# VH-VL binders against p53630, part 17

Target 1, 237 residues: p53630
Amino acid sequence: MNSKSQQQEQQPIVFVTGTDTDVGKTFVSTLLVHKWKAAYWKPVQTGIESDQGDSETLKNFKIAASTWQPPIFTPTYALQKPLSPLQAMEYEPNVDIRLLDFVVPEEWSAENPLVVEGAGGVCVPITRKLEITTDLIKHLIETSGHPVYVVVVARSGLGTLNHTLLTWNHLCDNGLRSHLFGVILNGEPNEGNVQALKKFGVNIMAQVAQCTTAHDQDMELHELPSVESLMTQQDVE

## First folded at step 19 (VH-VL)

Design t1
Fold by OpenDDE, fold request of step 21:
Structure t1 (fold): chain C 237 residues (1-237), chain A 120 residues (1-120), chain B 111 residues (1-111)
Amino acid sequence: as target 1 above (237 residues)
Amino acid sequence: EVQLVQSGAEVKKPGESLKISCKGSGYSFTSYWIGWVRQMPGKGLEWMGIIYPGDDETRYSPSFQGQVTISADKSISTAYLQWSSLKASDTAMYYCARLGKWDDWLFDYWGQGTLVTVSS
Amino acid sequence: QSVLTQPPSVSGAPGQRVTISCTGSSSNIGAGYDVFWYQQLPGTAPKLLIYGNSNRPSGVPDRFSGSKSGTSASLAITGLQSEDEADYYCQSYDSYLSGSVFGGGTKLTVL
């Protein structure tokens, strides 16, 4: 019985980026993976000398309402230093990240969506040629053969307006407007910022926060939009 | 064809330990949750707990937490439900059921049940 | 004492339509969690009848239908047949209990 995969002709790839590091990309990716019964892939992982990695974090995150066991694919690159990929490569001279190296994992059966988590923000350099996360998104659009969409994770609080708008406009200016699902605000609810962003034409997908109770976490997960609804909205625009 | 085959009926005395089994076949055993459901005589269905044989993650109903132990041996595609000390009130039919992959908490296939009778 | 409430029994004559209700709360059905239905024939194990509120698995006749609204779900059986005599259980997820919950079951008698 497959209720999720029967409706889509081709499963989407959803790239999760952020306005900065530590805005909650991994957390949001986890929620989306469970909500959409998706697979997960972080193409570039840095800081493995000190962290378990975002893949492990996602794997270990349990949601009571979800019995989904996400397929998690190995990062194409895993770098030691907790720096941007470009900077981290300075400590690993034999590593040379190229956009062409990023191929959708063969293990992905394409029976379910693929959530791809980016490193840092959209302008983070990931290659020695100074290619940035935005270029990686474009690469996936061009080479994957799947519909590719983007979710922007931003903080909900003070300062997020500028960062979110800069990120949003950057993506739009780079021809990705039609690929944008929206923004997920992570943190304490801030209706003022939500309304402000909407006035600028930013699609707010949801407001989320890390919950302290299983009940609240379950409810939060349930309130996220379905990938089908988001795709339908894109077709109308 | 997906099948869950449970161990045979058990007749026990109070205080005895018991371990019943459920063997899965016709699918990837480590890729699906297995749950246990109790049905006391003439009563309804009660969820007890689930296990994911892929990593042995277990979840218990609050009513059964600490009362039973759920385990699995993936080498033989078998899940287990066990009691350390049976009570007369444990007399019931016990069903093993597989959880569906795409629908959370859906029991899509069921075993034939194991009748456990506990009496002095 | 079941989290989901079902009538203990319903009856109908062959060819009639019967409905079995399943009433939950804001923490389960009302929260938007899917409702599943199971048929348990006398002396047999439960069998999946409806998944995802209204979907029928292969082999289940279209005279069985499920629906959900608000905090309640319903199973409808049209063209009632003698072989439909069984116990029917609704099931969902409850966020306060962090687990699966069943209705108390409904015994359907075909007159």
Scores: ipSAE 0.911, ipTM 0.954, lowest interface PAE 0.5, mean pLDDT 95
Fold by ESMFold2, fold request of step 21:
Structure t1 (fold): chain C 237 residues (1-237), chain A 120 residues (1-120), chain B 111 residues (1-111)
Amino acid sequence: as target 1 above (237 residues)
Amino acid sequence: EVQLVQSGAEVKKPGESLKISCKGSGYSFTSYWIGWVRQMPGKGLEWMGIIYPGDDETRYSPSFQGQVTISADKSISTAYLQWSSLKASDTAMYYCARLGKWDDWLFDYWGQGTLVTVSS
Amino acid sequence: QSVLTQPPSVSGAPGQRVTISCTGSSSNIGAGYDVFWYQQLPGTAPKLLIYGNSNRPSGVPDRFSGSKSGTSASLAITGLQSEDEADYYCQSYDSYLSGSVFGGGTKLTVL
């Protein structure tokens, strides 16, 4: 049993972005990494002056049903201040982030999916040329040599309709519709918001929440869609 | 070739301590969980616990929590199962087994077993 | 006691088909967790026979097959041979117990 995915020749990269900071991208990334037995990469980490970062958060999150130990790759850039990468560079003027520096880690064996977690939301500025997270996604599409997909994490509660629709429409308007797996809503279940987003044609991929019991966490992980089912869904046009 | 080689049979008295070993070879020892499974005489299999030698993350079955200690020494590719005070009810065959990488909780390779006999 | 229920024994004549059942619950097999099967020949350690419900590792004869439906799983052995005489264990994950569970084992006797 070398690999359950031995027959899959090209493994996808799945970029996890969000409608905002602190909407649960790292929690959702952790669930996806365990569900898909994926590797993890946060290309740009900010705020390391007071935080160990999202890679450590993901590493330390344990799910009883999962015995997967993900490969976790070092950020290409790690900046001190808890600001957007562009702003954080003002406090580290010798750092000049360039999109070409974001090369998929060579250590990734490509036997399994790679989950890539973005900084903040889709319009967060990354480089001094004012390139944003959306430009990083496009860069990975153009240069990685792998299929690239996008997952949007949004809060489940009040206010999410506006932020989710803006993010969804922004990605579609940037030519990324065929790359979108969907939206994962994070937080207390809110059927009103789910139904409203569905009426706008937003694909709600899953609804998750941080769980108190191991049983509930196991069941939540189990209910997430497989990466293969999502890729098949994208081929239907 | 993946091999798990266990230490030899043990005969003990109640109250004595014991540490048995399982040496892994033919694979990256720190990259796979290794677990311990008990088989009581004439009975079935029951998992006791698992350890990931890469970071020493350890999980115990509730039936064995506090009853045994599972540890690993990655410098010699060896996992251990340890009792501080044996009971007659600990008489059993003990297997180590490696977990598969791609299937959660799959025991893909097994050691030959260590018979532990505890009697007064 | 085991969480997964297997018959204590089954028997069959050479060349026949036998099945070994493994009955679980909504917190293990019924939740969709994979079922694994192990063969333990007399006096030996268990050996992986079936993984992922129905996959055979290299070296396992195609006479062995696994299936899963609802809260239960089944191991089928066709073309029964005398060397198939062994104990067979199913295994899955149980979300209520937060850990692995084995069936009680089934002794297969070849008549």
Scores: ipSAE 0.826, ipTM 0.917, lowest interface PAE 0.6, mean pLDDT 92
Fold by OpenDDE, last read:
Structure t1 (fold): chain C 237 residues (1-237), chain A 120 residues (1-120), chain B 111 residues (1-111)
Amino acid sequence: as target 1 above (237 residues)
Amino acid sequence: EVQLVQSGAEVKKPGESLKISCKGSGYSFTSYWIGWVRQMPGKGLEWMGIIYPGDDETRYSPSFQGQVTISADKSISTAYLQWSSLKASDTAMYYCARLGKWDDWLFDYWGQGTLVTVSS
Amino acid sequence: QSVLTQPPSVSGAPGQRVTISCTGSSSNIGAGYDVFWYQQLPGTAPKLLIYGNSNRPSGVPDRFSGSKSGTSASLAITGLQSEDEADYYCQSYDSYLSGSVFGGGTKLTVL
């Protein structure tokens, strides 16, 4: 018997999106996977011609404080070009991504949370019908049978206010307000931006950064909120 | 039922090499970390290192790094602790223990221990 | 010296309540890492007694309880019995050492 086995709540799916590409979604997903003892799935991977893929990046990222071995599920689609899924498909005429293709991996035992990493930002087109990441999130909400939540990853520094607010408001306007766990700011700490975002009603989950020491990384991991606490907060709102 | 069965007591001389074993059963051997813990006579528990048999990732305590080698043979669900050259100060009880899946660094099941005596 | 500090010995009479303290620092217990407790009966291997600060695995009597506050943890044993005579170890993770750390152990004597 372990502490996790005492939990009675249905395990959530947490979709990790961002304000842009290269904002640190993979890094944040890695932290969340280890913090929550979660499984990991990136439904669409692009750029496999030149990159090992985010799944491998996550797999190879070791945190000393964590002995968790994350289950990593294969992307539903893996595309060659390091472009948006829509653009990448232009180079692969036989690939036609449809929202219906995105089914939660059967290998997921549902005894732990599932972290789903999106490609790029919320408005990134992923189908030839110009459906976007937001539509994928909605699809998972409708079809997975699990509670689905969203984490937005944003840069912490200058310029993030506009991008973060646009992303946040977009999700809210699309009926996902009750599904939003919050924003994780990635980069050097910026209390000014944190306070500014909070004034707009944005929930800041954490500030994280790439650490140079194991100690700092361990501490950063520990400071992340538990998935249970986040779920509880959502129930109160 | 989860069980860890360790090899028998060893009596060695200084300078000799030694490899002791820990066989796991009743669970997926490649899905859990195995750790080694030293207990010198009349002393407390000391973590030495851990290994994940699934990919042979190892982590050592700084105090034991380079002093011992931890390995595993997943084909027979066995973990090993070995010395290239024993010292009298290596005289101790050595325990293997499984790490729990859901709690970081939790030793949830323990072997019965292997007594290693090193004397001239 | 052990990273976690325990009293070397504690004693109590049958039926009494005893507590064993485990004092850490800001890099282990104080950092919020879970504390585990192990019971080692004389001549036997350690056995998991408490996990996640205060949880009992199956088979562990409710006489045993764990708690954590600040940089310290505590194991409480109520209704002390003769079979409780053993060594008790606390364990946690230390972020500076990047590994598991044990207390020095506490010998519990039942009078």
Scores: ipSAE 0.909, ipTM 0.953, lowest interface PAE 0.5, mean pLDDT 95
Fold by ESMFold2, last read:
Parts: sequence; C-alpha cells; structure tokens
Structure t1 (fold): chain C 237 residues (1-237), chain A 120 residues (1-120), chain B 111 residues (1-111)
Amino acid sequence: as target 1 above (237 residues)
Amino acid sequence: EVQLVQSGAEVKKPGESLKISCKGSGYSFTSYWIGWVRQMPGKGLEWMGIIYPGDDETRYSPSFQGQVTISADKSISTAYLQWSSLKASDTAMYYCARLGKWDDWLFDYWGQGTLVTVSS
Amino acid sequence: QSVLTQPPSVSGAPGQRVTISCTGSSSNIGAGYDVFWYQQLPGTAPKLLIYGNSNRPSGVPDRFSGSKSGTSASLAITGLQSEDEADYYCQSYDSYLSGSVFGGGTKLTVL
C-alpha cells in the first residue's frame, strides 16, 4: 500500500542546508525523511575518521510513531578529516571532488521524495575550483530532472536573525527564491525571532527541538508540513 | 504472492522453553518489519513486538518487554518468537504479521497462526 | 494506558447496513494517527480490511467503508451478507504507549 500522490507526480528532491555547521541539519533531515517517507542522501561526508557520519546518525535515530525505513544512499565522497570538503582534500590528495560527480543515486526509485543533506552552510567550499554548497544546489536543479527545493535549518536562539537573513538573502540573490520551501528553526522555541524573521518575508515552516520523550517526539513529527502542502504554497509565493 | 507460514501447534508444560517461527516468502524479507500479535482464547488482538530483519532493530510492547525474545534469521527469511520459561497464561494463538511499507504500524499480511497450549 | 473502545457485538439482516464504532482518545485517533480495520472470520487469521482510515486493499468490496472524525472512527458495511459474520478490530497508534493499540473487537452476527 502506498501514497498514490507520491507515484502520480514527479517526486521532488529537497536539499537541506543550514545557516552554519552544527545547526541541526541531520536532526531536521531525519524528521523530514520520516514525515515524508523519503529517501536520504548525504552527497559529501567529512570527518569519518572520528564519526560514523550523518547517514548512520539518521539511520539510528528512531521515532516511535514511524516504522519508515528510509533508503539511505552512499555518499559520493567520504573524507577523513572533520573539515570542509575543500580542506579535507588537503589530507587526501588523490581525491578531487567535481560537481559533475554528484548525480542523483540511480537506486532511488523516485516513488517518494529524496532528502539531500548538504555539508555545513550555503557557502561551504566543496571543490578545488572553490565551488560552494549553493553551486551544488544549482547543479542538482540543472541536472537531476526532478523538481528541487531547499530547506534552511537555523538555530532558534541568539544570533539567528543575522545568520538566517544572510543565508536567506544569499539564496534569493542566487536566483533560488522559487526553490525555497523555507526555514526550520531548531532549538528552544523563540517566538520573538520567528516574528522578526517573518517581518523580513522569511517563510518559517516549523520550529523543532530534540525531545526527551517519545510522545513529544511523535507529536513534533506529526506537526511538520507535508511535502505536498509545501509545493502548493511555493506555487503561490 | 506474499506469504507468511508459521510453525505448527505446540503443546507444552509450564517452565519449558519454546521458539516458534514465521517464514516469509514472495517479498524482500529484509525490507519489511515483521511483528508478533497474541490472541488469548476468546480475547482480542494485542501486539507483542516488531523486528526489522535488515538490521535487527527490535521494538517490544511494554507488556511483553522481558517476557519474550523476537529475532530473525535473514538467510532463511524466518522470524522467531521465543520464551525461556512458559506459563499456563501463555496459552494463546500467536500470529506473525508483516508491516506495510507506506503506512506506519499497518499489519498488511498475516500468518495462519500458531496455537500454543501450556498445561500442567 | 488508553484503549480503543468498540461495541462487543452488532447485528443486522442480510442487505442491511451496519456500523461499528471505534472510540479512542487524544493520544491515538485524536492525535491524528491513522485507523486500520481487520476482519477475522471464525477460526482464521485476521485480514486487512481498511487502511489509512478509508482505503480498501484489492479484493475488499466497496460495501466496506471506513471514516475517522475527532477521536473516533467507524466501519460501515452495506448490503450485509452472511459471509460478513466475523470479528472486526480497529487499530491505531498511541503516542503515550509508544506502540500499536487494537480495539477489543466487535462480533458481527448476520441474522
């Protein structure tokens, strides 16, 4: 039994980026994957010398209400050092990351959405030609053959107005406004920051936090918007 | 054709151990959760636990946590329900059931059941 | 621990309409979790009848229909036939129990 809407329309790719490293991109990606019954791909993973990586973190994060087991695709590149991809290549000189190498996994059946998690924030350098996360997003738009949307993850607290506006405006200035689903704030709820960002025209699609009880985590997942509703609202905006 | 075929009926005494089986066919065994559901005589259905054979992730109902062990052998597409020490109150029909892929907690295909009788 | 409440029995004559209620709480049906229905013929395993509140799997006649509103769900059977005589169970997810919850079952008798 499956969702006919996911099979009848071309399924989207949703790129999860952030205002910075450590803003909760993997946690948010996990919530979206379970809410949308999506597949997951982290195209470039760094820091594998000390960490199992974001794919394993997502695989191991369990939500009691969800029995979805996401397809998780192998990173195109996995580098040892916990640095930006560009810097990590300094320690692996036989690796030369090229944007052309980032093709949507052929194993993706496209009967459900694909969540793609970026490394760091929108300006993180990926290639020796100094191409950044924003260039990877544009590459997927141009080459994937699927609708591509962007979700920005930001901290809920101190400093987020500046970082979120910088990230939002950067994406808009790069011609990506029509691709932006919005911002998810991660951390303790902060209505003041939500209202301030809304006054600047930033779409806040949700506020989330890591919950200590299964019940609260289940309810948080339930409250997230469907991918269909986000696509509908994007057509108006 | 999805099929779940369970092991045959069991007659046991209190204190004995027991392991019953559920063999899945007609689908990718490691790609779907499989669960166990108890039906006591004249009573309704209650879930006991579920396992994802792809990585052995297991979840138990609180009423059955520590009372049974759920396991799988993916090399022979078989899930198991096991007691270390049966009680007379374990007398029941036990069903295995597969969870659907697109609907959380949906039991979409069921085995024929294994009747377990525990009498002193 | 919350449970789903069903009437213990319902009955109807052939050709008539019968409904079976399933009443939950704010931690299960009322939280928006889907309701599934199962039919268990005497001496047989349960069989999926309704999924996702109102969807019928292949082979289930359209005289079976499901609905959900608020904290409750309902299974309707129209054009009642003798082979519909069975036990019927509703099921949902309960967020406080962190697991599946079945209703107590309803025995349908066809007069």
Scores: ipSAE 0.836, ipTM 0.922, lowest interface PAE 0.6, mean pLDDT 92

